# VH-VL binders against q9nrl2r1430to1533: the designs that were tried, part 63

Target 1, 104 residues: q9nrl2r1430to1533
Amino acid sequence: GGVHELSAFEQLVVELVRHDDSWPFLKLVSKIQVPDYYDIIKKPIALNIIREKVNKCEYKLASEFIDDIELMFSNCFEYNPRNTSEAKAGTRLQAFFHIQAQKL
Short names: E, the ipSAE of ESMFold2; O, the ipSAE of OpenDDE; V2, 0.75 times the mean of E and O plus 0.25 times the DockQ between their complexes.

## First folded at step 3 (VH-VL)

Design k13 (framework fv_ficlatuzumab; at its last look DockQ between E and O 0.83; V2 from the best seeds 0.00; counts 0 for: pae E 3.0 > 2)
Fold by ESMFold2-Fast, scan of step 3:
Structure k13 (fold): chain C 104 residues (1-104), chain A 123 residues (1-123), chain B 107 residues (1-107)
Amino acid sequence: as target 1 above (104 residues)
Amino acid sequence: QVQLVQPGAEVKKPGTSVKLSCKASGYTFTSYYMHWVRQAPGQGLEWIGEINPHGGSTNYNQKFQGRATLTVDKSTSTAYMELSSLRSEDTAVYYCARGTEYYSKPGLYFDYWGQGTLLTVSS
Amino acid sequence: DIVMTQSPDSLAMSLGERVTLNCKASQSVSSYVSWYQQKPGQSPKLLIYGASNRATGVPDRFSGSGSATDFTLTISSVQAEDVADYHCQQYYSYPYTFGQGTKLEIK
């Protein structure tokens, strides 16, 4: 994508990072804190990785950017039971993302 | 030094509402979760809910959802818990407690506690 | 809701003795358990978080261990100032829940 499209992805990532419910998604899950995470989740991703890909112009289509964000939420709901603070944060942040993504 | 200051006591009649305050000092108020926990006489601790003062997001114990409302006033570094439709069973000491930094898992620890407000609900 | 069960309800120890307090979760809570000390008429004070991490300013005679469903708080050499109720808490899932407490007394 172009400069304008890159700016849109960067703006959206910044809004996600600033959101109260971003804490489970800021960085990759620690193997020390959650030893079985990488046994269950085969395609780990986090906002810092997505932001880096945006900055390096690695997304050619908006759909690729959206797919990485959706993968992040999918991983969250696959690993974390419904009533965990991670799953609740993911539910709210995903809803926020869906509203913001309409602008892409 | 971190301090959370709460009123000593409140007396309310059944069916009324109460709004308890918790004034924070000694740290950046918006950087930490604030939790509310109660303890009925001779009973254990019961978690009511949490608020992130940064964006105002809340999570409640479903037992209190609809009756408890958590808010903050950033200008005065004060957290509030409003509890409606009071019953005699709501008689308890109500604590506010500082939680984890907003970018960490909430609930990991409650490192500083207010001295508690004794709420007595009686006719 | 996850139920936290503490045992024993109360115990009396002699000064210098090793004491162990137990906390059992009704389902796995990983390592997401904290321990609080509450002296008579006072607010709870954080002792241990994440099952085994000692909070700032807590004496090294206090230690925590355990994972999944079984957790232990150990005081290696009990002192007079340790007379208190001790509460365990899980923060794995909402709502966060506490055990009923263990009362520690000195003989």
Scores: ipSAE 0.634, ipTM 0.887, lowest interface PAE 1.7, mean pLDDT 92
Fold by OpenDDE, second read of step 4:
Structure k13 (fold): chain C 104 residues (1-104), chain A 123 residues (1-123), chain B 107 residues (1-107)
Amino acid sequence: as target 1 above (104 residues)
Amino acid sequence: QVQLVQPGAEVKKPGTSVKLSCKASGYTFTSYYMHWVRQAPGQGLEWIGEINPHGGSTNYNQKFQGRATLTVDKSTSTAYMELSSLRSEDTAVYYCARGTEYYSKPGLYFDYWGQGTLLTVSS
Amino acid sequence: DIVMTQSPDSLAMSLGERVTLNCKASQSVSSYVSWYQQKPGQSPKLLIYGASNRATGVPDRFSGSGSATDFTLTISSVQAEDVADYHCQQYYSYPYTFGQGTKLEIK
């Protein structure tokens, strides 16, 4: 049910945050550090935002939660060339996520 | 104080393998990326790869992909670089260098360096 | 791979002069550039990161500037202890690459 899903979402976010490749995704990109980021990425999101949504029970379906996680990765790959550390980290973290998401 | 200690020199024949060590102290070993960079005599610096000692993830220069292997021993705070199929052009000083924290972008800067190990590959 | 090209290859300056070292990237690397100083027989030492941030303990006479493809390391008043090779490095994308280095000597 919803309670079990919420717990599963919480746990998965914890696992994602703890992952070695989570650093690009822990918080929203700084406009000061990356001035053009928000000119390109129109739906910014990060793990801290997703965690907050989980805590507020804003995800009623697993698909909604998954969509936000996938958006997070999509943003990364849209902005970062494939051979950047961000993109490589994202690739590995996304693979990890896909494995863990099977348990939802 | 942060220190990265490397052996002074290694001599190897072509076709063999070498495993270089880098012992870290003065900081939390698992909290920072470790990089390996080499410098051939009279030449510039060449990045080999990086390892996150926290989880063991690695990234390599494709030039060395399949030939270089980065590992760490957390219990001794020691990083290792193994290079196989050695050739004469591998003759160089090999540095280990501390990168950024494991929870940040890797390779931003190398703030501490070992003194380097001179690897000589000759028949 | 991104190629970092330094210029000049070498230069000799008088004490107290302003020194300008250049580094050009073959493509944009944003501000993901570091500079290192390497004295003879020593390992490199970090001077600048993020194109313009001075590392801890680095004298004020050292400064970095630039973005995208063109970067500069400046020594406002060169000192005798500044004799060294200087290396620029990009960390925008893999593999991280260095310039060929600039050798700075004192006349």
Scores: ipSAE 0.331, ipTM 0.825, lowest interface PAE 1.8, mean pLDDT 94
Fold by ESMFold2, look of step 5:
Structure k13 (fold): chain C 104 residues (1-104), chain A 123 residues (1-123), chain B 107 residues (1-107)
Amino acid sequence: as target 1 above (104 residues)
Amino acid sequence: QVQLVQPGAEVKKPGTSVKLSCKASGYTFTSYYMHWVRQAPGQGLEWIGEINPHGGSTNYNQKFQGRATLTVDKSTSTAYMELSSLRSEDTAVYYCARGTEYYSKPGLYFDYWGQGTLLTVSS
Amino acid sequence: DIVMTQSPDSLAMSLGERVTLNCKASQSVSSYVSWYQQKPGQSPKLLIYGASNRATGVPDRFSGSGSATDFTLTISSVQAEDVADYHCQQYYSYPYTFGQGTKLEIK
């Protein structure tokens, strides 16, 4: 896609990173701290990786960008039970994302 | 060097409200979660809630949802907890405690604690 | 809410003895347990986080272990200054909850 669409992806990622509930999603889950995570989650993704993909123009369609963001949340909900701080953060950040993504 | 300063005592009547303060110094106030924990006389510790001073987001123990309100004043590096509809069972020492950095899991540790405010609720 | 049950409720130890304090969660909390020391008349002090990580400045005689539901705080050689209440806490799920505490005394 075009330069305006890439700017919109970058702006959305920046808003996600700045959100208080972004902390579980900033970087990939540490295998040292959570050794079973990668036994359960087969397609890991995080905001730093998504941001780099935006910077390298790897997203050609808004749907591809949205799919990576939704994968990030799906991974969170698959690994973390509902009442964990990670899942609560994910729920709130996903709601925020859905509002912001309507402007793409 | 990190200090959390709280008033020593408050006395209130049932049915009223109280707003407890926690003045932080010796660190960047907006970079760390602030938690509130209470301890009734002779009893264990009870987590009330947490606030992220970075953006103001909060999480509450459901037991206190609707009665407790956590806020911050960034300009004075002060955290506040307001507790409404006070009951005699709210008599306790109320601690503020510094949590983790705002980009980390919030409950991981409470590494600095205030000395606590003794709230007495009686008629 | 996740109930954290500590045992024993209290114990008295001789100086230099090894102490084992237990904490059991009513459901799995992964490794998201911290331990606090509360000396008489004082605020709690962080000892252990993430089940096994010593906080900065905590003496090497304190160690933590466990995962899922069963957690242990060990003091390898008890000193007089260790007289305190010890609390475990889970931070896996809201609300965060503390155990009822274990009171450690010196004989």
Scores: ipSAE 0.408, ipTM 0.838, lowest interface PAE 3.0, mean pLDDT 92
ESMFold2 (binder alone), look of step 5: mean pLDDT 92; pTM 0.943
OpenDDE, look of step 5: ipSAE 0.307; ipTM 0.816

Design k14 (framework fv_ficlatuzumab)
Fold by ESMFold2-Fast, scan of step 3:
Structure k14 (fold): chain C 104 residues (1-104), chain A 123 residues (1-123), chain B 107 residues (1-107)
Amino acid sequence: as target 1 above (104 residues)
Amino acid sequence: QVQLVQPGAEVKKPGTSVKLSCKASGYTFTSYYMHWVRQAPGQGLEWIGEINPSGHSTNYNQKFQGRATLTVDKSTSTAYMELSSLRSEDTAVYYCARGTEYYSKPGLYFDYWGQGTLLTVSS
Amino acid sequence: DIVMTQSPDSLAMSLGERVTLNCKASQSVSSYVSWYQQKPGQSPKLLIYGASNRATGVPDRFSGSGSATDFTLTISSVQAEDVADYHCQQYYSYPYTFGQGTKLEIK
């Protein structure tokens, strides 16, 4: 077997991170840049946190992984009006995710 | 050093189209957004649109939707803005400006600006 | 569209004075405001981005502050070369919009 084999979840997260539209999702939203974010969003999450959970084997079911990714998009659309670059990026990245997730 | 080179002036008749160029050098052209901004004589700045050269995605100010078209030629590191159905109120200095990396929030800043092309629309 | 309103439209200051320029957004733009300096016959030059981050090469006498709807650009000790129009811009949502500008003159 391969040393340091990548899981299907890791491969998908890497594909999301490499996508042009991943920039709003790479790290947790900055409270300095967006002061009211954490007053509105109660379960913040980002790709770096999801990737860490994958690497620590915290996802037991594919549905748990998918739920965290969908939470990330849900937070984006809850906070950001449709006419923001964040919402537009989220819409495109979510569509990409739905296509890639069919492989799981 | 980063440079954005634009022609000095263009004169066009009402009802025609113009295609303005912006030649970039001194950086990896495809890694940064390119924005177009105009300034009518004695007026403030007005954002026209942006292009992501990596994905070729564009966003436009709705005021210019259907009239402005942003394109890039990666082989020559040149950005273009075409504006159709020209009117006298389109008389303005048109700037290209370099934005953030395409994988960052667009519009965060415009750090380098071309010198501008003065477009005069007159009969 | 988000409307950015600058005040005052123009002001004249004496050398060495502290100058404060204001910019108000018609709705919250978080901290997504940049400031540009434009000298006569020249292209705009970035001064501040993200409300308070000074751009590379900009003198430390320039500073920005504010969030949500109210933003300020401060020049701690105005110099002769600071004569220019100053523009604020929001990049919170499309379309990006600029204020009308504030003209700074020296007495």
Scores: ipSAE 0.562, ipTM 0.862, lowest interface PAE 2.1, mean pLDDT 91
Fold by OpenDDE, second read of step 4:
Structure k14 (fold): chain C 104 residues (1-104), chain A 123 residues (1-123), chain B 107 residues (1-107)
Amino acid sequence: as target 1 above (104 residues)
Amino acid sequence: QVQLVQPGAEVKKPGTSVKLSCKASGYTFTSYYMHWVRQAPGQGLEWIGEINPSGHSTNYNQKFQGRATLTVDKSTSTAYMELSSLRSEDTAVYYCARGTEYYSKPGLYFDYWGQGTLLTVSS
Amino acid sequence: DIVMTQSPDSLAMSLGERVTLNCKASQSVSSYVSWYQQKPGQSPKLLIYGASNRATGVPDRFSGSGSATDFTLTISSVQAEDVADYHCQQYYSYPYTFGQGTKLEIK
């Protein structure tokens, strides 16, 4: 394909990935490293998966895209202990997302 | 295999600063938290702080806030802990310890430890 | 800060006996507890994480249990090489804290 302008979803994913607090969310949690993760989190998701869905045009509505992003944060806060680096990162990144999502 | 190599000992006077090193090998340095823990003679373990895999985020025990500084040199896979305004009660073995991968469970337990650096603070 | 209190402070056991070490948190830490073994003159070694998960290479005789505030490390049949200090740790919230340690000796 030729050069094209990124969609609003694509652009937002890029900005999320580039954010300093994105590191907990870049890819799915390893089941090998965290054996119980998928016993707790039933709908795992990460930025690389969301990016793939965007690239495949699987989001027809902004609400669908937002729901996946919110799910990503929800999973983080559900699994991670309170007052942890990941939870703090998630809190900051979510705040950033909420600001950027106003542009959608 | 994973290795964390630390110098054997440091001797400092009160009021001075020390910068301890921890050279990592055998794994992707930029994928794991690095923690620092100390142990005074005959005492338990005390968590000092952590630095995230990228080296851009740190969290400290408030007991050391403003006095301890964690850094990393990704090019040499080396973590550093600087402790300023040294006191006699800072005499302890200082360990670096690998935390979890940032795509894993947070924090939080330490699966590999350096051999520790004995810091002696005395006038 | 969350205080982790270990008991007993020390104990001496005979070879082959069942050893039980306790760790109590001042508040709930869910299952975010790890145990370490520290032999004389050595660095701590991870035994258990997540309260009950045995770390790689740890003998089957070691097991962890508990949740919320009460945690236990068990050695089903203590061996001579198990002489060490044992430390519990919570990683539920900052600052991460350790117990004061339990010293295990063999009679």
Scores: ipSAE 0.016, ipTM 0.697, lowest interface PAE 7.6, mean pLDDT 92

Design k15 (framework fv_ficlatuzumab)
Fold by ESMFold2-Fast, scan of step 3:
Structure k15 (fold): chain C 104 residues (1-104), chain A 123 residues (1-123), chain B 107 residues (1-107)
Amino acid sequence: as target 1 above (104 residues)
Amino acid sequence: QVQLVQPGAEVKKPGTSVKLSCKASGYTFTSYYMHWVRQAPGQGLEWIGEINPSGRSTNYNQKFQGRATLTVDKSTSTAYMELSSLRSEDTAVYYCARGTEYYSKPGLYFDYWGQGTLLTVSS
Amino acid sequence: DIVMTQSPDSLAMSLGERVTLNCKASQSVSSYVSWYQQKPGQSPKLLIYGASNRATGVPDRFSGSGSATDFTLTISSVQAEDVADYHCQQYYSYPYTFGQGTKLEIK
C-alpha cells in the first residue's frame, strides 16, 4: 500500500511495543537463554524486526503486515505451554492487536 | 546506582490494612517490573505479585488475590503494596525487588532488592 | 502451582570443600531458574539466573546447572563468607515460586 497504510502500521507497532504484554516479543528469543527454541521454531520473528520492515516500507499490503504479527503470536503459542507467563502475555497482546487491526 | 528504599518496620493490629512503600532511584522506574516478596521469620520466600510501573498490568499470586493491591506513583518513583484484613500469619519481612529485562522479559528474576520492611501483626 | 523442593535442608562443610545444592521442580520449568544467597539479617542477592548464568560480581566459584526439573548450585571451594541460606526460584509460570531454602554452615 499507500502512505496512509504505512503510517497506520507504524502507529500500531508503536502501540504494541508500548503495551505491558509486549515483553516476550520485543526482540528475538536468545539461543543462550532458551537453547531449544530454534529447534522448535523455524520462522522466528519479533517486534523489532517487524518495526524495521515497516520503516523500510517492505509491507505492500495490510495482509502482509498482519501475517508477520500473527506469525509472532503463533510462534509464542507453539513454543510456550498455556500456563506460562509468555503464553498469557501473548494471549492478551494478540487480543489487543485484533482490536487495533480492525483500523487497518 | 540502583537503590530500593523501604521503611524498617510497621506494627499493625489484626483486621486492619497496611500500605508499604518502596522508593526507587538510579534507573528508569517505568522500564522495569517491580515485584513484592515476603519472608516469615525463619521461613522461605513467597512471591506476592508484580506490577508494571506504567500502571497497565499486575499479576498476583492467587493466595493474595483480593487482599493485596499493587500500585505505583510514577512522579515519585515509588511502588506500594497494600495488604488488607491482616492476620498474625502476615507477620513477615516484605521486600520489593526489581525484575530484569534480560533479553525481552521484564520481571524475569530479581537483580536488586530493597532492605525489607518488617511487618508485625499483633494485638 | 509449581512446587520447588530444595535438598538438603541444611549442611555444614569444611573450608575449601565442594558444595552441591539441589533444587527440583514438580514440572518442567525449562531453564527459568534463579538462585539467591541470603546472609543472616540481609536481603537476598542474585547469584545465578537462567539456570547457569552468573550475575555480575558473583565469584567464579559459584556455578549453576540443570534444566527441566533438576537444578544444581555448586560452590567449587567453600569460603567462610558463603555462610547463608540459598534459595532457588522458578520464573517459568505464574505464580513464581521459591524452594524452602538450604542453610549452609561452615564446620
Scores: ipSAE 0.006, ipTM 0.606, lowest interface PAE 11.0, mean pLDDT 86

Design k16 (framework fv_ficlatuzumab; at its last look DockQ between E and O 0.77; V2 from the best seeds 0.00; counts 0 for: pae O 6.6 > 2)
Fold by ESMFold2, look of step 5:
Structure k16 (fold): chain C 104 residues (1-104), chain A 123 residues (1-123), chain B 107 residues (1-107)
Amino acid sequence: as target 1 above (104 residues)
Amino acid sequence: QVQLVQPGAEVKKPGTSVKLSCKASGYTFTSYWMHWVRQAPGQGLEWIGEINPSGGSTNYNQKFQGRATLTVDKSTSTAYMELSSLRSEDTAVYYCARGTEYYSKPGLYFDYWGQGTLLTVSS
Amino acid sequence: DIVMTQSPDSLAMSLGERVTLNCKASQSVSSYVSWYQQKPGQSPKLLIYGASNRATGVPDRFSGSGSATDFTLTISSVQAEDVADYHCQQYYSYPYTFGQGTKLEIK
């Protein structure tokens, strides 16, 4: 997409990273720290990866960007039970994302 | 050096509220989660909740949801825990404890603890 | 809530003996367990996090192990300064919960 959309994607990623509840999503889950994660999650993704894709202009449509962000949350909810700190953070950050994404 | 300073004691009547303070120094206050934990006399530790001082995100033990309120004052690096509708069972030592950095699971460890405030609730 | 059950409730040991303290979770908590030492009249002090990682400044005689539901804290050679209550805690799920503690004394 256009220059305005790419600037909006970057702004949104920056807002997500700054949010208190971004901590589970900043980088890919460590296989060393969480050995079974990649047995369950087949399409891993994190904010640092999404930010790199924005910087490299890899998103053609806003829907592709939104899909990666929603995949990030879906992975969180698939791996983490609802009462974990990761799932609670994911719920709040996803709600924040939906509000901010209205600007796209 | 990291320090968490709390008042030594508070005395309150049932049905009132208390606001306990925890003054942090020796580190970047907004970069670490802050937790509150209590310990009734002769009993174990009970987690109350946590707050991220940067954006104010909180998580509470449901037992205290609606009664406990965690806040911060960034300008003074001070965390507060307000507990309402006090009853004698709330008599305990209340600790603040520093959690992990903002990019880590918040409960991973509590590496620095205040000395605690003894709250006594009696008629 | 996940219940953390410690055993024994109390223990009296001679100097230099090996101590094993147990902590059992009512359901799996992965490796998300920490151990705290609380000396009489003092606030808790972090010993172990992530089931097996020693915190900074903790003597090598302290070690932790376990996963899922069964966790241990081992003191390889008990010293007089180790007189304390020891608490395990899970941070896997809200609310975070502590065991009731094990009191360690020297005979």
Scores: ipSAE 0.478, ipTM 0.867, lowest interface PAE 2.5, mean pLDDT 92
Fold by ESMFold2-Fast, scan of step 3:
Structure k16 (fold): chain C 104 residues (1-104), chain A 123 residues (1-123), chain B 107 residues (1-107)
Amino acid sequence: as target 1 above (104 residues)
Amino acid sequence: QVQLVQPGAEVKKPGTSVKLSCKASGYTFTSYWMHWVRQAPGQGLEWIGEINPSGGSTNYNQKFQGRATLTVDKSTSTAYMELSSLRSEDTAVYYCARGTEYYSKPGLYFDYWGQGTLLTVSS
Amino acid sequence: DIVMTQSPDSLAMSLGERVTLNCKASQSVSSYVSWYQQKPGQSPKLLIYGASNRATGVPDRFSGSGSATDFTLTISSVQAEDVADYHCQQYYSYPYTFGQGTKLEIK
């Protein structure tokens, strides 16, 4: 992707990080705190990893960036039952992302 | 030191609304979730809801959805809980309590509690 | 809603005895349980979070253990100032729910 797209990716990641519902997604899930997470989730990802990929210009297409963000949400909903605070945060942040992603 | 200051008591008639305050000091107000919990006389604790003072995002116990409204005033480091359509069953001590940092799971702990406001709802 | 059930409802202990308070969740809550101490006329005070982590300033005679549905708060050597109601709480899912409390008395 172009320079404009990379700048837009960075701005979007910053908006996601600042959102109230970003807390489950800021960094990789702790194996100590959640021992079975990595038994269930095979492609872990978090906003800090996505942000690093943006900064290193590793996304060639907007679709690749969007796929990583959607993977992050899919992992959340796969692991966390609907009524957990993680799933609630994921639902709201994903809706926010879909609105913001229209800028891409 | 961390303090959450609440009024001692409020008396209201059934059908009215009340807005309870919780003034925070001794920490960065916008960096921690704020929770509201009530305790009816002789009863256990009941969680009402939580608010992130930074963005204003709220999560409510569905029992209070539509009746409770949580807000904050960042300029005064004050959290508010408004409860409408009051019933005698709403008579309880209402606590505000500081939750986790904004980057942590919001219900992990309630580390500092206000002294509570006794709300009495009677005709 | 997840129901938290504490046992016993009340107990009376002699000074220096080890006391064990139980809390059972109606479904698995992982390790997402906290314990609070509430003395008469006072606000609750955090003792334990995440099933086993002692809160800052809490004496080391207090410890928590358990996972899934069964949780325990232990006081290794009960002191006179430990007279209080003890509440467990789950924060695994909404709404967060508390047990009914256990009243601890000294003989």
Scores: ipSAE 0.562, ipTM 0.871, lowest interface PAE 2.1, mean pLDDT 92
Fold by OpenDDE, second read of step 4:
Structure k16 (fold): chain C 104 residues (1-104), chain A 123 residues (1-123), chain B 107 residues (1-107)
Amino acid sequence: as target 1 above (104 residues)
Amino acid sequence: QVQLVQPGAEVKKPGTSVKLSCKASGYTFTSYWMHWVRQAPGQGLEWIGEINPSGGSTNYNQKFQGRATLTVDKSTSTAYMELSSLRSEDTAVYYCARGTEYYSKPGLYFDYWGQGTLLTVSS
Amino acid sequence: DIVMTQSPDSLAMSLGERVTLNCKASQSVSSYVSWYQQKPGQSPKLLIYGASNRATGVPDRFSGSGSATDFTLTISSVQAEDVADYHCQQYYSYPYTFGQGTKLEIK
């Protein structure tokens, strides 16, 4: 790891975090609040983890970065019915991401 | 102390529109979702929708989709609900209510309520 | 939509008695249930959130229990100031829905 100049990945993560609909994704789901989450979701991920991976230069390709972001949304939609606040937030944030990802 | 202040009453005719206000104070306005709930005379509570004052994201009860519009004015910490094509059945007390938490679903209950605005729709 | 059904619709109790109010969801809402107290001419007041957590300032005679579809609000020893309508609400999924309410009176 180390300190790096702001990259496209870093900037996109910043924009995702700042988005109004980022609240379900900022950190890993609490097992205390959602006891069965990790019984269902086998590859948990969140924006703070993705940000750390970016900072550690773990993404060599844009596709790897995109895959983790998509995994994050996939987890949300797998666990949450579509008429939940989390799923609604995820839908909007994913749409925003897809637009911003075109700039990568 | 947290306060949500609403006007006392509005009287409208069928087919018209109304815009109700809810002025928040005593907390960071943009850190909590604002909800709208109504109660017809002698009836239970009915959820209308919610808005994130930070960026304006909204979710609506489909019963009101297209007819209710939630907005906020961050500069005055005021939430608004506009209801169009009013009907006699829209006669009710309309409450604004604060969602308790921003970051977790378990906190999306309503810990503070306005005193409500009585909307009367009649010819 | 998830339907919340409260029972009974109304009840009259004597001071000091144990009061039990029920709320049944048409489908599982996990523990995403809140209870509100509404006195005549007033706005609702939060009593319980997350099915069993007492809100700040709520007397300990109030308690909530239940999960999935069956929920209960209990007043261990009803007081005169407890005369009100009580509403249950689910916030598991949209649209958030309330029960029809239970009216509690004192004999």
Scores: ipSAE 0.462, ipTM 0.858, lowest interface PAE 1.4, mean pLDDT 94
ESMFold2 (binder alone), look of step 5: mean pLDDT 92; pTM 0.943
OpenDDE, look of step 5: ipSAE 0.020; ipTM 0.695

Design k17 (framework fv_ficlatuzumab)
Fold by ESMFold2-Fast, scan of step 3:
Structure k17 (fold): chain C 104 residues (1-104), chain A 123 residues (1-123), chain B 107 residues (1-107)
Amino acid sequence: as target 1 above (104 residues)
Amino acid sequence: QVQLVQPGAEVKKPGTSVKLSCKASGYTFTSYHMHWVRQAPGQGLEWIGEINPSGGSTNYNQKFQGRATLTVDKSTSTAYMELSSLRSEDTAVYYCARGTEYYSKPGLYFDYWGQGTLLTVSS
Amino acid sequence: DIVMTQSPDSLAMSLGERVTLNCKASQSVSSYVSWYQQKPGQSPKLLIYGASNRATGVPDRFSGSGSATDFTLTISSVQAEDVADYHCQQYYSYPYTFGQGTKLEIK
């Protein structure tokens, strides 16, 4: 017998999704709500995409997983001015991620 | 059915602190942000800060940073604002207000307001 | 901080007249503007959110318009019960800021 355990990457994604500040990152930005987003951001990504890559075992190294999460935050700070709710959420969630990523 | 209940009045001396309450009912307390706004007599509204009751994350107006502290008690569905180092200029009605989602952004606009607590700071 | 400026500071209208209240942001706030009505001795009440969406229970004589920096609240046919201070607010950027208010009176 075995125990059903989440992978380290899956566990971390679940922790990010449950965080207060995950709301800007749960799904890809809507072109209807933010029409110019995809003109500015050339490599869009979100937690649902990252979670799917984890589930399909597409990350072979922790660095690849970390790079995708950092890309998500980089996109947030590139698009959103510093004092917006998105930028504040991104700053707090990124700090939380850095603490949790020490487990990887 | 949504209600935010605040005490009517508080009188404090300069240099002291006050902790104002806001008791929520009629909705899931952790699903909406709680904001605090004040209004000095005859003046406009001034935003103090917000708290997400789910995880306790806060954002403050820098004018009040270091003096205002926002907390919640989930077991009683009550939000609190503590304001320290009180001055006569802090005399105002203090409102709590519920923040509602807009374009999937949580806690943005204020759909329900408490009745306000009149804080008088005088010696 | 984003400064919200309302105009006029006060106005007196006759019953049934159309009234227009203005709100200007010092920089673009997209559509992230709400309008609140505050009657004497009462807490503010939400009228309009997202620049143009009427809140539940608000009479259809109230409408909002505008984007970026210039916003308008219109009352198509003013009634006695509309005597109040009206406040605009932006929630695009922290800190959230309000205009100074416009006082509406009936003459």
Scores: ipSAE 0.344, ipTM 0.824, lowest interface PAE 3.3, mean pLDDT 90

